# Ledger of designs, part 20: VHH binders against WD repeat domain-containing protein 83 (wdr83)

Target 1, 315 residues: WD repeat domain-containing protein 83 (wdr83), of Danio rerio (Zebrafish) (Brachydanio rerio) (q6dh44)
Amino acid sequence: MAFPQPRPQAPQLPQHLWRTVDCQQGAVRAVRFNADGNYLLTCGSDKSLKLWSVSRGTLLKTYSGHGYEVLDADGSYDNSQLCSCSSDKTVILWDVASGQVTRKLRGHAGKVNCVQFNEEATVMLSGSIDGTVRCWDTRSRRMEPIQILDESQDGISSLKVSEHELLTGSVDGRVRRYDLRMGQLQVDYIGSPITCVCFSRDGQCTLSSSLDSTVRLLDKSTGEMLGEYSGHVNKGYKLDCCLTDKDTHVLSCSEDGHVYYWDLVEGSLTLKLPVGKAVVQSLSFHPTEPRLLTSMEGRVQVWGAEPEDAAENES
Short names: E, the ipSAE of ESMFold2; O, the ipSAE of OpenDDE; V2, 0.75 times the mean of E and O plus 0.25 times the DockQ between their complexes.

## First folded at step 5 (VHH)

Design e33 (from o7 with K98R E99Q E112P; framework vhh_ozoralizumab_d1; at its last look DockQ between E and O 0.03; V2 from the best seeds 0.00; counts 0 for: pae E 5.1 > 2, unsure alone 61.7 < 65, placed apart)
Fold by OpenDDE, look of step 6:
Structure e33 (fold): chain B 315 residues (1-315), chain A 129 residues (1-129)
Amino acid sequence: as target 1 above (315 residues)
Amino acid sequence: EVQLVESGGGLVQPGGSLRLSCAASGFTFSRYAMYWVRQAPGKGLEWVSEINTGGSNTKYPDSVKGRFTISRDNAKNTLYLQMNSLRPEDTAVYYCARQFTYYYDSTGKLSPAEYFQHRGQGTLVTVSS
């Protein structure tokens, strides 16, 4: 009698609001989990970066030093450093504990839209409206980029690093995947301005959102369109998209105040999460747990798969 | 096996027009962006046009913009290139391609040569008076 294999429990999606944080940063342009998911970063129009406890929702540290709004940020794998980028055309490296600027890097000719560490946090990568990706050495006192990638015909909206690969999305309607080890660049033409890109967790696929209100899943190696997800509104804003921790669902921000969840394989809408009445600007999915961060206007919300009271009892 | 077969090339006078076709097989054509590239005698591969999966968006280099039009029929698994106002400098072998890849040289710079995977045998276009 073959024991009925427990029906794989339908992956629980974050749909329960745990907490709302008033960031007091004006508009929050980006929200990001840190590497271990215990902290969150908020980038504000007030020119600050803030670090918060996810569990408590309390402010831990404010990072001041940019001259204009902060557009993106990332934490190092060991939580010792932060990087951020701004409309002031700079990238900053921060010491997390002291809150001090370690490096303020200049070189971009326009707003810097996105920034991320490599896995070892030895390099910061930044993308700008100037059409370039710049790589910065975090260990060197040299203020010049170690590499400039300028293949884009328009601004870089988003970039992600996975191991030795760099993924970029551009307003020119192209997704570019750099294999830094092999010295290869693969270009996938999407045709609409890209707003966000990410890798699947298994590294086999790329996800991209664009201003035609469509999210697309591509085979990384071949460029084959594996899925198209629509129903949300993305026409005028740089909105985030991502995959869940288990690559079961696609998520996208929307201008209609919702986050949309689609089944990765079926392409069907699974959940329309009501966040508010304004544009959901940014989202970040927890690296290992079904938790979601969303930003709308000046507020960040933390979402879980279960009510908050139930989650504390299982830990 | 991925197959691309170009046709429609030939001899044409300056100012003339040609329409190239590319028949695709061995893959789901509608799931791929497609490209036209060309190679002139003694020159490297040059990107000529690109089109997204649905055919709604196209791009051209300045060298052919306003003269060339890329289109596709996904039901027929066929890619097209309408070439108008042809010039002697348009003389080349034209290829349709499915994938666009660049290679970096030893200095970390992209090679000036564009590499396209899964291209056909090409069709020769000669523009001569």
Scores: ipSAE 0.849, ipTM 0.924, lowest interface PAE 0.5, mean pLDDT 92
Fold by ESMFold2-Fast, scan of step 5:
Structure e33 (fold): chain B 315 residues (1-315), chain A 129 residues (1-129)
Amino acid sequence: as target 1 above (315 residues)
Amino acid sequence: EVQLVESGGGLVQPGGSLRLSCAASGFTFSRYAMYWVRQAPGKGLEWVSEINTGGSNTKYPDSVKGRFTISRDNAKNTLYLQMNSLRPEDTAVYYCARQFTYYYDSTGKLSPAEYFQHRGQGTLVTVSS
């Protein structure tokens, strides 16, 4: 009785709790990796945006300027700038090194739920409960948006930019994909309020989560539904979803205090990660490594293997 | 930029009438349901009227039902409120507002929009003898 050659191990999924950060910001509304994954951003109900070291878990800088809760943030590819949005109806562009506001952009009629730079950080896009997306030039001192998109019938809950495409999710139950070069709009009717949208890492698919406790994967070229992921609880809260660094798995936050991992192709549940006893609000997956950020109440958890540069053990 | 500009307010005696107008710009007016809301001195915002995108369906609270009529002209991007049989308790700043039905509140939970952030500067209506 000889065992056959061992099967190749499945890709490592982040399920080991490496670090818990008490952010001291009240509730953490959103958590985001920066472009290289070496830093993380936390958006606080105390009106602050904070920048942290992932490897050390230490606070590097606090960004103060918003009049109410910070709801989302993003970092530029070169780590020189941050953008954030708030229930104060503004979008702020920050200089990372100085911590200073470079511009505070007004125009939205209500709370701003989501914000992102394009790849080159030449434009910021913001989505609001006012049902509009506003496109802002980062390089000019122009205070007016260069474009307003108003096709949504209710609030914008989530947006993502990939190359020339903008993806939006709305409380109106629709996912909209704008081709910004061609001026074309494609609309997918889901029928339940959208909580989060994102692109696959390769840019070929779109992912959306909605209050019918379902995450959906669509092929961009055909519009075909490639996958449907369920079993989690998403009935009332705006929860994040994402894909792993190699597009092997779909992840979703859940109202039951877990993060759910499904195999992308099979749709089968691979891992039900316990985070705690409250709603898991936000998550962010590392750009190149199997490392996950989760936020629950005022704390951020870092999941995955400890960095190889951990404190040297003398032996 | 979403802009709503109200006009037509003024001083009127009890039992009188006024017609308010709201000029809308910066969005596709015909795609949004519209509201009139008011704020009486020392009180919060109160919903006064609602109209659907096409103008065929209107709603009112009991406090103004039968006295106020909301209407719209999508070709002119204009919302109207005809106010008849005005009472001292109708004294308020009247705001034109663009509808949003639901939003995620500060806890992240989906909540119905019972207040309006898409409003203009308002127009003052004073009902006094």
Scores: ipSAE 0.419, ipTM 0.749, lowest interface PAE 1.3, mean pLDDT 88
Fold by ESMFold2, look of step 6:
Structure e33 (fold): chain B 315 residues (1-315), chain A 129 residues (1-129)
Amino acid sequence: as target 1 above (315 residues)
Amino acid sequence: EVQLVESGGGLVQPGGSLRLSCAASGFTFSRYAMYWVRQAPGKGLEWVSEINTGGSNTKYPDSVKGRFTISRDNAKNTLYLQMNSLRPEDTAVYYCARQFTYYYDSTGKLSPAEYFQHRGQGTLVTVSS
């Protein structure tokens, strides 16, 4: 008896549009998966933060309280809390279920560009054009930061937290990695204003994007350049970059309306995803599945590795 | 109007020393980190030193570390660069630069100032022979 041969596995890169969400928030400055990938956050130039179900595409809650546009947001690991930051110079901690502001934290001298919880959501970290990173206790009624990092000589554009480490990108052209437990600091000089930073999933590398239209992969321990990815356009916008869920590809937004995918190891362009005709401003990759969020103008799009009619949505 | 005026350059033999000054006006000098950058003939700009707002934290690339010292006097709105043990490869026009400001505008565009800002013509340092 003849057995059918296994079909070749479909490419595991998100390239098929599943859903378009018109957020009605003005421009969407940032789009983020929550920690488990079942929800997404949208940061509006209309001053609102919204929470959506990824699988159903439905609005779950709107969070209002910022005085100017929302620039970034993050969800806690247990889905109980959100944090956000804004051009109003504040960081807000929200209770997800009630929609109420738990704390509105002041102290930054300028717009707050980025914000994230640590893994256990005991701390929020925020980065501002004032050149500081501030660490805030989520459990305390104290309104002062528990730590201020002022080593940057210009604005902070991006930050990411992994375990006890903080990775920051600055307009001063440097990527900084802090060991917050031990007080150690490593500095990598890129030489062009940094727009986005992240860790690889395996924790061994850092990725950075900068206004010289180049994404760079560095060895975390040595600072050695392991990869350099270009061909996209990043000359004037704070664009996101990331790695795929399995660390196989590097992604970047682009001012030409595409998301670029490069093979991590070989550095070759694998896919140039047409998102639209305007700047692709933000992206987020699903923590464990080949799914991608993009924002362009006031729209968020969800992309999958297969056409939606061939794949089941989680819900 | 932001103005930065460099002075103190000149011709010096290898191994010699020079002290550069930068007079700042048109902004609150003490609130900005400051930089020295240089441009050798036919080359691009190279960062050579930086100093935080209060003057307590200074940084240098390996090419000048131990030979150059940046300092500032916030009461006089003046930035300094002490250059010792000069080498022919230090020949360049030297510029002082202010920390640039970065922002998202209402359309989501990042509009950084140039990474290095200067308003004068710089000061030429020539290390020859």
Scores: ipSAE 0.060, ipTM 0.356, lowest interface PAE 5.1, mean pLDDT 86
ESMFold2 (binder alone), look of step 6: mean pLDDT 77; pTM 0.769

Design e34 (framework vhh_ozoralizumab_d1)
Fold by ESMFold2-Fast, scan of step 5:
Structure e34 (fold): chain B 315 residues (1-315), chain A 128 residues (1-128)
Amino acid sequence: as target 1 above (315 residues)
Amino acid sequence: EVQLVESGGGLVQPGGSLRLSCAASGFTFSRYAMYWVRQAPGKGLEWVSEINTGGSNTKYPDSVKGRFTISRDNAKNTLYLQMNSLRPEDTAVYYCAKPFTYYYDSTGKLTVTGMDVRGQGTLVTVSS
């Protein structure tokens, strides 16, 4: 009889409420980790973008320049720049250290729902209710987009960039994947307005959530649906979805005040995390650690293991 | 005011062909992408084809790709579906559809600026 080797530790899921941040921005429309997960960004209905320390829970800087609500934001890989988009129809590029507007980019015909840097932070991509994605050069001071993508039949709700690929979700019920180098387009028809799209951490799969209260996982190479996740409520709101840092679980916000966790492979509900009594609209998962941000109304909750702090008394 | 009137359905043997037409009125047809969708007896609605505003770009699911061809005549406000190599599983009521114009507002709630419009449909029966 041989003794079995120890099993790997079970995946740690963030389910302990570590802190609650009152953002003092009115409603928080989106919450995002920065590229390394040390900071978080909050997009306010008060027209401000705020940068916070994750470890300390403290406000570091307020970015003021938008004329209406801030709807999304992203940080560059080197933490030198932020980008944000607003219901004022603009995209703003910010200098992180000074808090100053570097450029305020105009051209969208309607509210801008989503914005992201590419991996090199050489371009910003913005998606609008006008049905277009606009690609903006971050290195020059030019005000015109370098490219406009207008294949969507209705408003853009969500976008994500990975390497040379752009993934978009539209209220037209389609997930579109563009090869930005080759100009090629692949379309997946879901049939219900898309609320959120993202890539798996390994880049091999795409995830989408839609108003049929369903989250779907597709294999990127074959287009085959690998998983379908349901039981949450998503019928009227633009809710975020994501994968865990190790691609073990799928997460979705819910209109019932919870965040739902499903096992990626089994599709079974692992955890129904209570956040509160209102719609949970936005979430962000840490890039390398089991830590989750959720936003509800004017507050952001940080979920996961509490950071190791020095004891107040070592005796 | 918006009307879509489908025609051209009927009984056909497997391997046969039919051409469906949709007469559109009450909106600027040339400004909208258009769809064909179908509903087989006892089943849900299935997307069959899409055409862009100018007719230069068309899309199909694998179930009909290579057999069906969508086209449009913007001067006549008419949408067409040419169906070749028909199979018993193509038996359905076929509808032409105008897309909904929706967007998420600043609160994240879905808001509509238009509506999906479908006509009475046209029945296609593939049987021998």
Scores: ipSAE 0.355, ipTM 0.743, lowest interface PAE 1.8, mean pLDDT 87

Design e4 (framework vhh_ozoralizumab_d1; at its last look DockQ between E and O 0.87; V2 from the best seeds 0.78)
Fold by ESMFold2, look of step 8:
Structure e4 (fold): chain B 315 residues (1-315), chain A 126 residues (1-126)
Amino acid sequence: as target 1 above (315 residues)
Amino acid sequence: EVQLVESGGGLVQPGGSLRLSCAASGFTFSRYAMYWVRQAPGKGLEWVSEINTGGSNTKYPDSVKGRFTISRDNAKNTLYLQMNSLRPEDTAVYYCAKRFTYYYEGSTLSVYFDYRGQGTLVTVSS
């Protein structure tokens, strides 16, 4: 007799509320895990950026220096630096421990919608309503960007960096993927203004959300649309989408107060997670665990795949 | 094997109209955004139009906006370009494309085709 093959497990999906954090930052425009998933960043309409412990739910530091609301942020792989971007048209590089501004980078002609370190934290990439992506050196004192990418015909809403590739989403309805090694640019036409882009965890697909209330999964190498996910509401907000930690499900924020989960392969709705009664503005999925952050108004919620173990909270 | 076969070109007077067709095979046509591009004699390639997978969104450069209309019939695996109010500067070989790649050459992006047919010649002359 042969050994039986393990039966597939149902995917673990974060659907159990572990924590609510009242951020006291006005509206929280973006929520982000740091690289290792132990900390979270909150981007406030009150112009502040805050760093929190995920496990304890406690505020660790407040970063003040932006002149208008903070729209996005990212942490470096080693937790030593943060970057943030704002309606004040700047990108700020912060020293985490001191809370000091290391550099305040100007040059964008309009609000900066998105920012991310590359994997090695040698570069910050920022995207603006001015239609440009700017690349900034984190290691030097220079204030000029290393590179300006201006191929977009309208504002940049979202960007993600993976290895040698840069993925951008634009109001012009195009998803652009730059191959930094080969000097190539692949453009995929979605048609409707893009609100968020990301790579699949295995690197073979791209995911985009757009203002036609539709999330789309494309084969990166061929451009084939592999999935189309709808039923949520995304008509006027820059809402986030993502994939689960194992690429089993597609997630999207929604204006109706839910986070929607669809089976990646079948395209069917698996879960409609009730977050609250207002727009779910932002989400972030843990890099390696089935854990989700959501922001709605001034609150961030942490969701896990199972009820929180009370014994883990006692030390 | 991906195949794209353009047809419908010909000689037309300025102000005239033509309808180009592109028959697609060897791939799932409805799952791809599709494009028209053209190459005038002695010139580089120029993007002319694009259409998303379902046909709900289209886009055109200013040079043809209002005169050209891209459409698709996903049941027939066919892409179309209706060209009205034709001008001598529209004279070119027209290609449909499933996908193409831009290459960064200095500060300028150039378009290169990965998959296209032989094209169909449109000549606008009196």
Scores: ipSAE 0.590, ipTM 0.836, lowest interface PAE 1.8, mean pLDDT 90
Fold by ESMFold2-Fast, scan of step 5:
Structure e4 (fold): chain B 315 residues (1-315), chain A 126 residues (1-126)
Amino acid sequence: as target 1 above (315 residues)
Amino acid sequence: EVQLVESGGGLVQPGGSLRLSCAASGFTFSRYAMYWVRQAPGKGLEWVSEINTGGSNTKYPDSVKGRFTISRDNAKNTLYLQMNSLRPEDTAVYYCAKRFTYYYEGSTLSVYFDYRGQGTLVTVSS
């Protein structure tokens, strides 16, 4: 009581609402940080892709060219290019500054659920309900994919690229890891349709979410299930999951209007973050800072580890 | 030391049944998806069945679907394959597998096991 009280340390978990952005795109199907975390991308059911400032919450540019709803997007490391995919069966490569379509890639037989650049932005990888992943050269005008990966027995719901590895999640209940240098494929059988996959930050583990309302952490080299996270609701929607910037916690969207945070090692629920009264569909965790994006209906929320006023002055 | 030991193979007449068992040790069995694969005489490896960690989900190729049932007992660290309505074409060495890797590039697909058991022979003949 007479002793000076130490200043509270800011929590490592983003649980302070900084702003809510009304995207005016219908439903926001996916929200993504760009490579450096300064911008965010929103994929709309209105057929548009939008680029926003994270710090200001302001719209910077609208990208129009898709024939139906935009389902996923990614930004290149140098902020010069965006890629997006749509239920119109196409992948589009965009010039960020001009807002123009540089290339519209056709070949998928059904809606394209996920898309990502490799680290160098020399290749785009797209995953479709047609059960294929297609690898596209960003630098050539070639219309055909460089490679088609067709080992999946049902639609591709999610993919992530890390160095020479491609991770896919399928409706067939399998998580597949392709070593693109060695030509090797490792398969882990989960059983329920996969909604999202990602790598741990240290590259040692894979995380998957599935329609049995369960998120699983697997050791990449052995396939051992290291963790299992439940209590949330994921029975009908393609919901996102991720890890925190330091791999301390697992996060999942939920159909009950919350984001669930579990301690990675203990598997215990740390935080049930209330977002609203509708499905929380998509999330994205900042590449280096404890900051989170969530999407619910037509709105995106920006969450920080400390109150916004303190972060705006010192960060 | 990871160890998988298959048993239950033998000679059976067409239309008969066999139950294969795989005793697992040296790892936490309940934390791994498990697989049955087979190799017929003079032929390549064929995937037969897979089961998730909890045993709630299973998959089969059309060649055995409706006839074979994979199951597991995590308390006993044991994987099972119940084979009904056996056919001569089911004759093979059956392997319990913890994990396997495919090579998807090149002119010929090949498979290697991260770990598999010694196998148990199933012969379906009069």
Scores: ipSAE 0.693, ipTM 0.868, lowest interface PAE 1.5, mean pLDDT 90
Fold by OpenDDE, look of step 8:
Structure e4 (fold): chain B 315 residues (1-315), chain A 126 residues (1-126)
Amino acid sequence: as target 1 above (315 residues)
Amino acid sequence: EVQLVESGGGLVQPGGSLRLSCAASGFTFSRYAMYWVRQAPGKGLEWVSEINTGGSNTKYPDSVKGRFTISRDNAKNTLYLQMNSLRPEDTAVYYCAKRFTYYYEGSTLSVYFDYRGQGTLVTVSS
């Protein structure tokens, strides 16, 4: 008599508010977990980056050096470096501990919307409204990009790096996947200006959000549309989307003050998370735990699958 | 097996019009963006138009913008290209294609399409 294997418990979604942080950065344009999920980064209209403890909600460090609002940031795998990009058309490499600017890189002709490290943090990749992706060597004193990708016909809104692949979303309505090893570029036409792109955790799919208030899941290898997710409002803002840590759900920010969760496979709305009354600008899902960061106006919220008191007892 | 079959090509005078069709089979047509490409004699492949899965959005290069219109009927698994105000420079074999990939060969970017048909010849001549 084969013992009925316990039905896999439905993955718990972050829906419990743990903490609200007033960032004092004006409008927070991006919120990001660091590599291990213990810290969060905020980028603001006040031209600064801030590093915070997730568990305590306390400010640890402020990074100042940009001339205009900071639009995106990323942490290195070892938490030793940060990169950021700004409306000042620059990309900055920071030393986390000292708070100092290590490199200030110029070259983009417009606002830089997105930035990320490669896995080894040897390269920073930035995307700009000038339609280019620029790759910067973090180890070199060279101030010039090591590579410029200029195939986009309009601004780059979002980019993600996975191993040797680069995924970009453009205002031209296209998702581009670069295989940097193979020298190959695949293009998928979505038709609406892309606001955010990401890989699935398994690397087999791409997710894209666009200004037609639709999030789309594509098979990376074939370009087949596997899922469309709607119900949220995305018409005028660059909003973030992502997948959960286990690729079970799709998440999207919304202009109506909510974060939307969809079942990846069924496409059905699972949860509409009330964040506030304003535009939810940015979100970041924890790399290994069911935790969520959201930004709205000048505040960042930390969300968990369980009440906070219960989560501390399991660690 | 994926199949794309183009039709509707022919000889037309400058300023004339043609409508191309592409019959798709062997895949879920409605789940793919679709493209028209062309190859003129002695030239490489050129992107001509693209359309998203639902058909609500289209894009064209400047060379054909305002003259060509791509459309699709997902119920019929058919892609269309309406070509108006045809010019001698439009003379080419036209292909229906599913997804395209760029390959970097040195400093040259080459276009490859995952799937395309046999093509249909369009000749624009006085």
Scores: ipSAE 0.906, ipTM 0.957, lowest interface PAE 0.5, mean pLDDT 93
ESMFold2, look of step 6: ipSAE 0.133; ipTM 0.622
ESMFold2 (binder alone), look of step 6: mean pLDDT 80; pTM 0.786
OpenDDE, look of step 6: ipSAE 0.900; ipTM 0.954
ESMFold2 (binder alone), look of step 8: mean pLDDT 80; pTM 0.788

Design e5 (framework vhh_ozoralizumab_d1)
Fold by ESMFold2-Fast, scan of step 5:
Structure e5 (fold): chain B 315 residues (1-315), chain A 125 residues (1-125)
Amino acid sequence: as target 1 above (315 residues)
Amino acid sequence: EVQLVESGGGLVQPGGSLRLSCAASGFTFSRYAMYWVRQAPGKGLEWVSEINTGGSNTKYPDSVKGRFTISRDNAKNTLYLQMNSLRPEDTAVYYCAKHFTYYYSGKLTVYFDYRGQGTLVTVSS
């Protein structure tokens, strides 16, 4: 081929191990890319939140202030702030540069499982085993929530925010989508406790994982089940699921030490990625590139679509 | 076009039983969670039961739990509600729905997007 014409690239899946990070914070309960994918956050059973460079694999800062395990975290779009939540029942807003606690927010009656900024980082949303979502103003000195959502009948396990929409997953077996502008709530009944929810990249679908060892893709507007993905093990742990950067594949953590990749449309298993011999609990997919973070016990692994040496030549 | 046709309502004595059916057409029934909702005379809509796509999981409010049973037959595109130990307060028009939507604004206000004409259940001596 002398003069190759540009053509659409075939989907590439992160299956090549680039680095392993020993986080030195006990078990890593959640791993998250930041908004641009240049940094990663690790939530430790040692009560610490840590910020790392993805490109160097190096620790940049440790955030200490929680009284028990850190269960989730998120970074603001401008990299100025972090939020985290803990089994200590609090949500903490952090200044990234100084490492200082900006606010320690109290009000949840139980462990806080999930937390996220809205796109503008003007609000933090937290979900708790107390069955509530609490909305907190990031700009105010106000310590009470601006809104409490209590429509869930059991603990909140997972939440995601996209534009004017809030998506929640509950132990009550329901996925809830709040349209915050219209004041509307759509409920999709799955029937097994939900472990993770997310939006598709195109915003048209919702993805949920549940303790019946099944991941489901639903049409967001109609609730039609478009896909079911199974073969992995999810019976007792709060495991993450996600979609690839181009919405070509569904991924799930598994209690059997693997990450499972299914073709989105066909529902067929494309790849069963071996991570190790323990529960793979958390994952995060890069916002724009085929890169994956996985957490298993005290370690985070960074996965790319090509071997690391080939990827370094992509300049 | 989505169409839901409820049937099986009627007059029943307190303590009696009725079985409601909902025939679904115009969509792939097996791909949707299904719901029963009711509206008593002069009252708002009330959620009565829900069932997942495969029929393995069901949910009820305390007002009907233990008395009502939701089930589905995906091969026949039919949703059922078995109602036992009926009470005068169960008197309502019963609707099946494939979409369960709430309106919230501070306090939750429940409303439903339903497609059926409903079937009247009257519990009276």
Scores: ipSAE 0.297, ipTM 0.702, lowest interface PAE 4.3, mean pLDDT 89

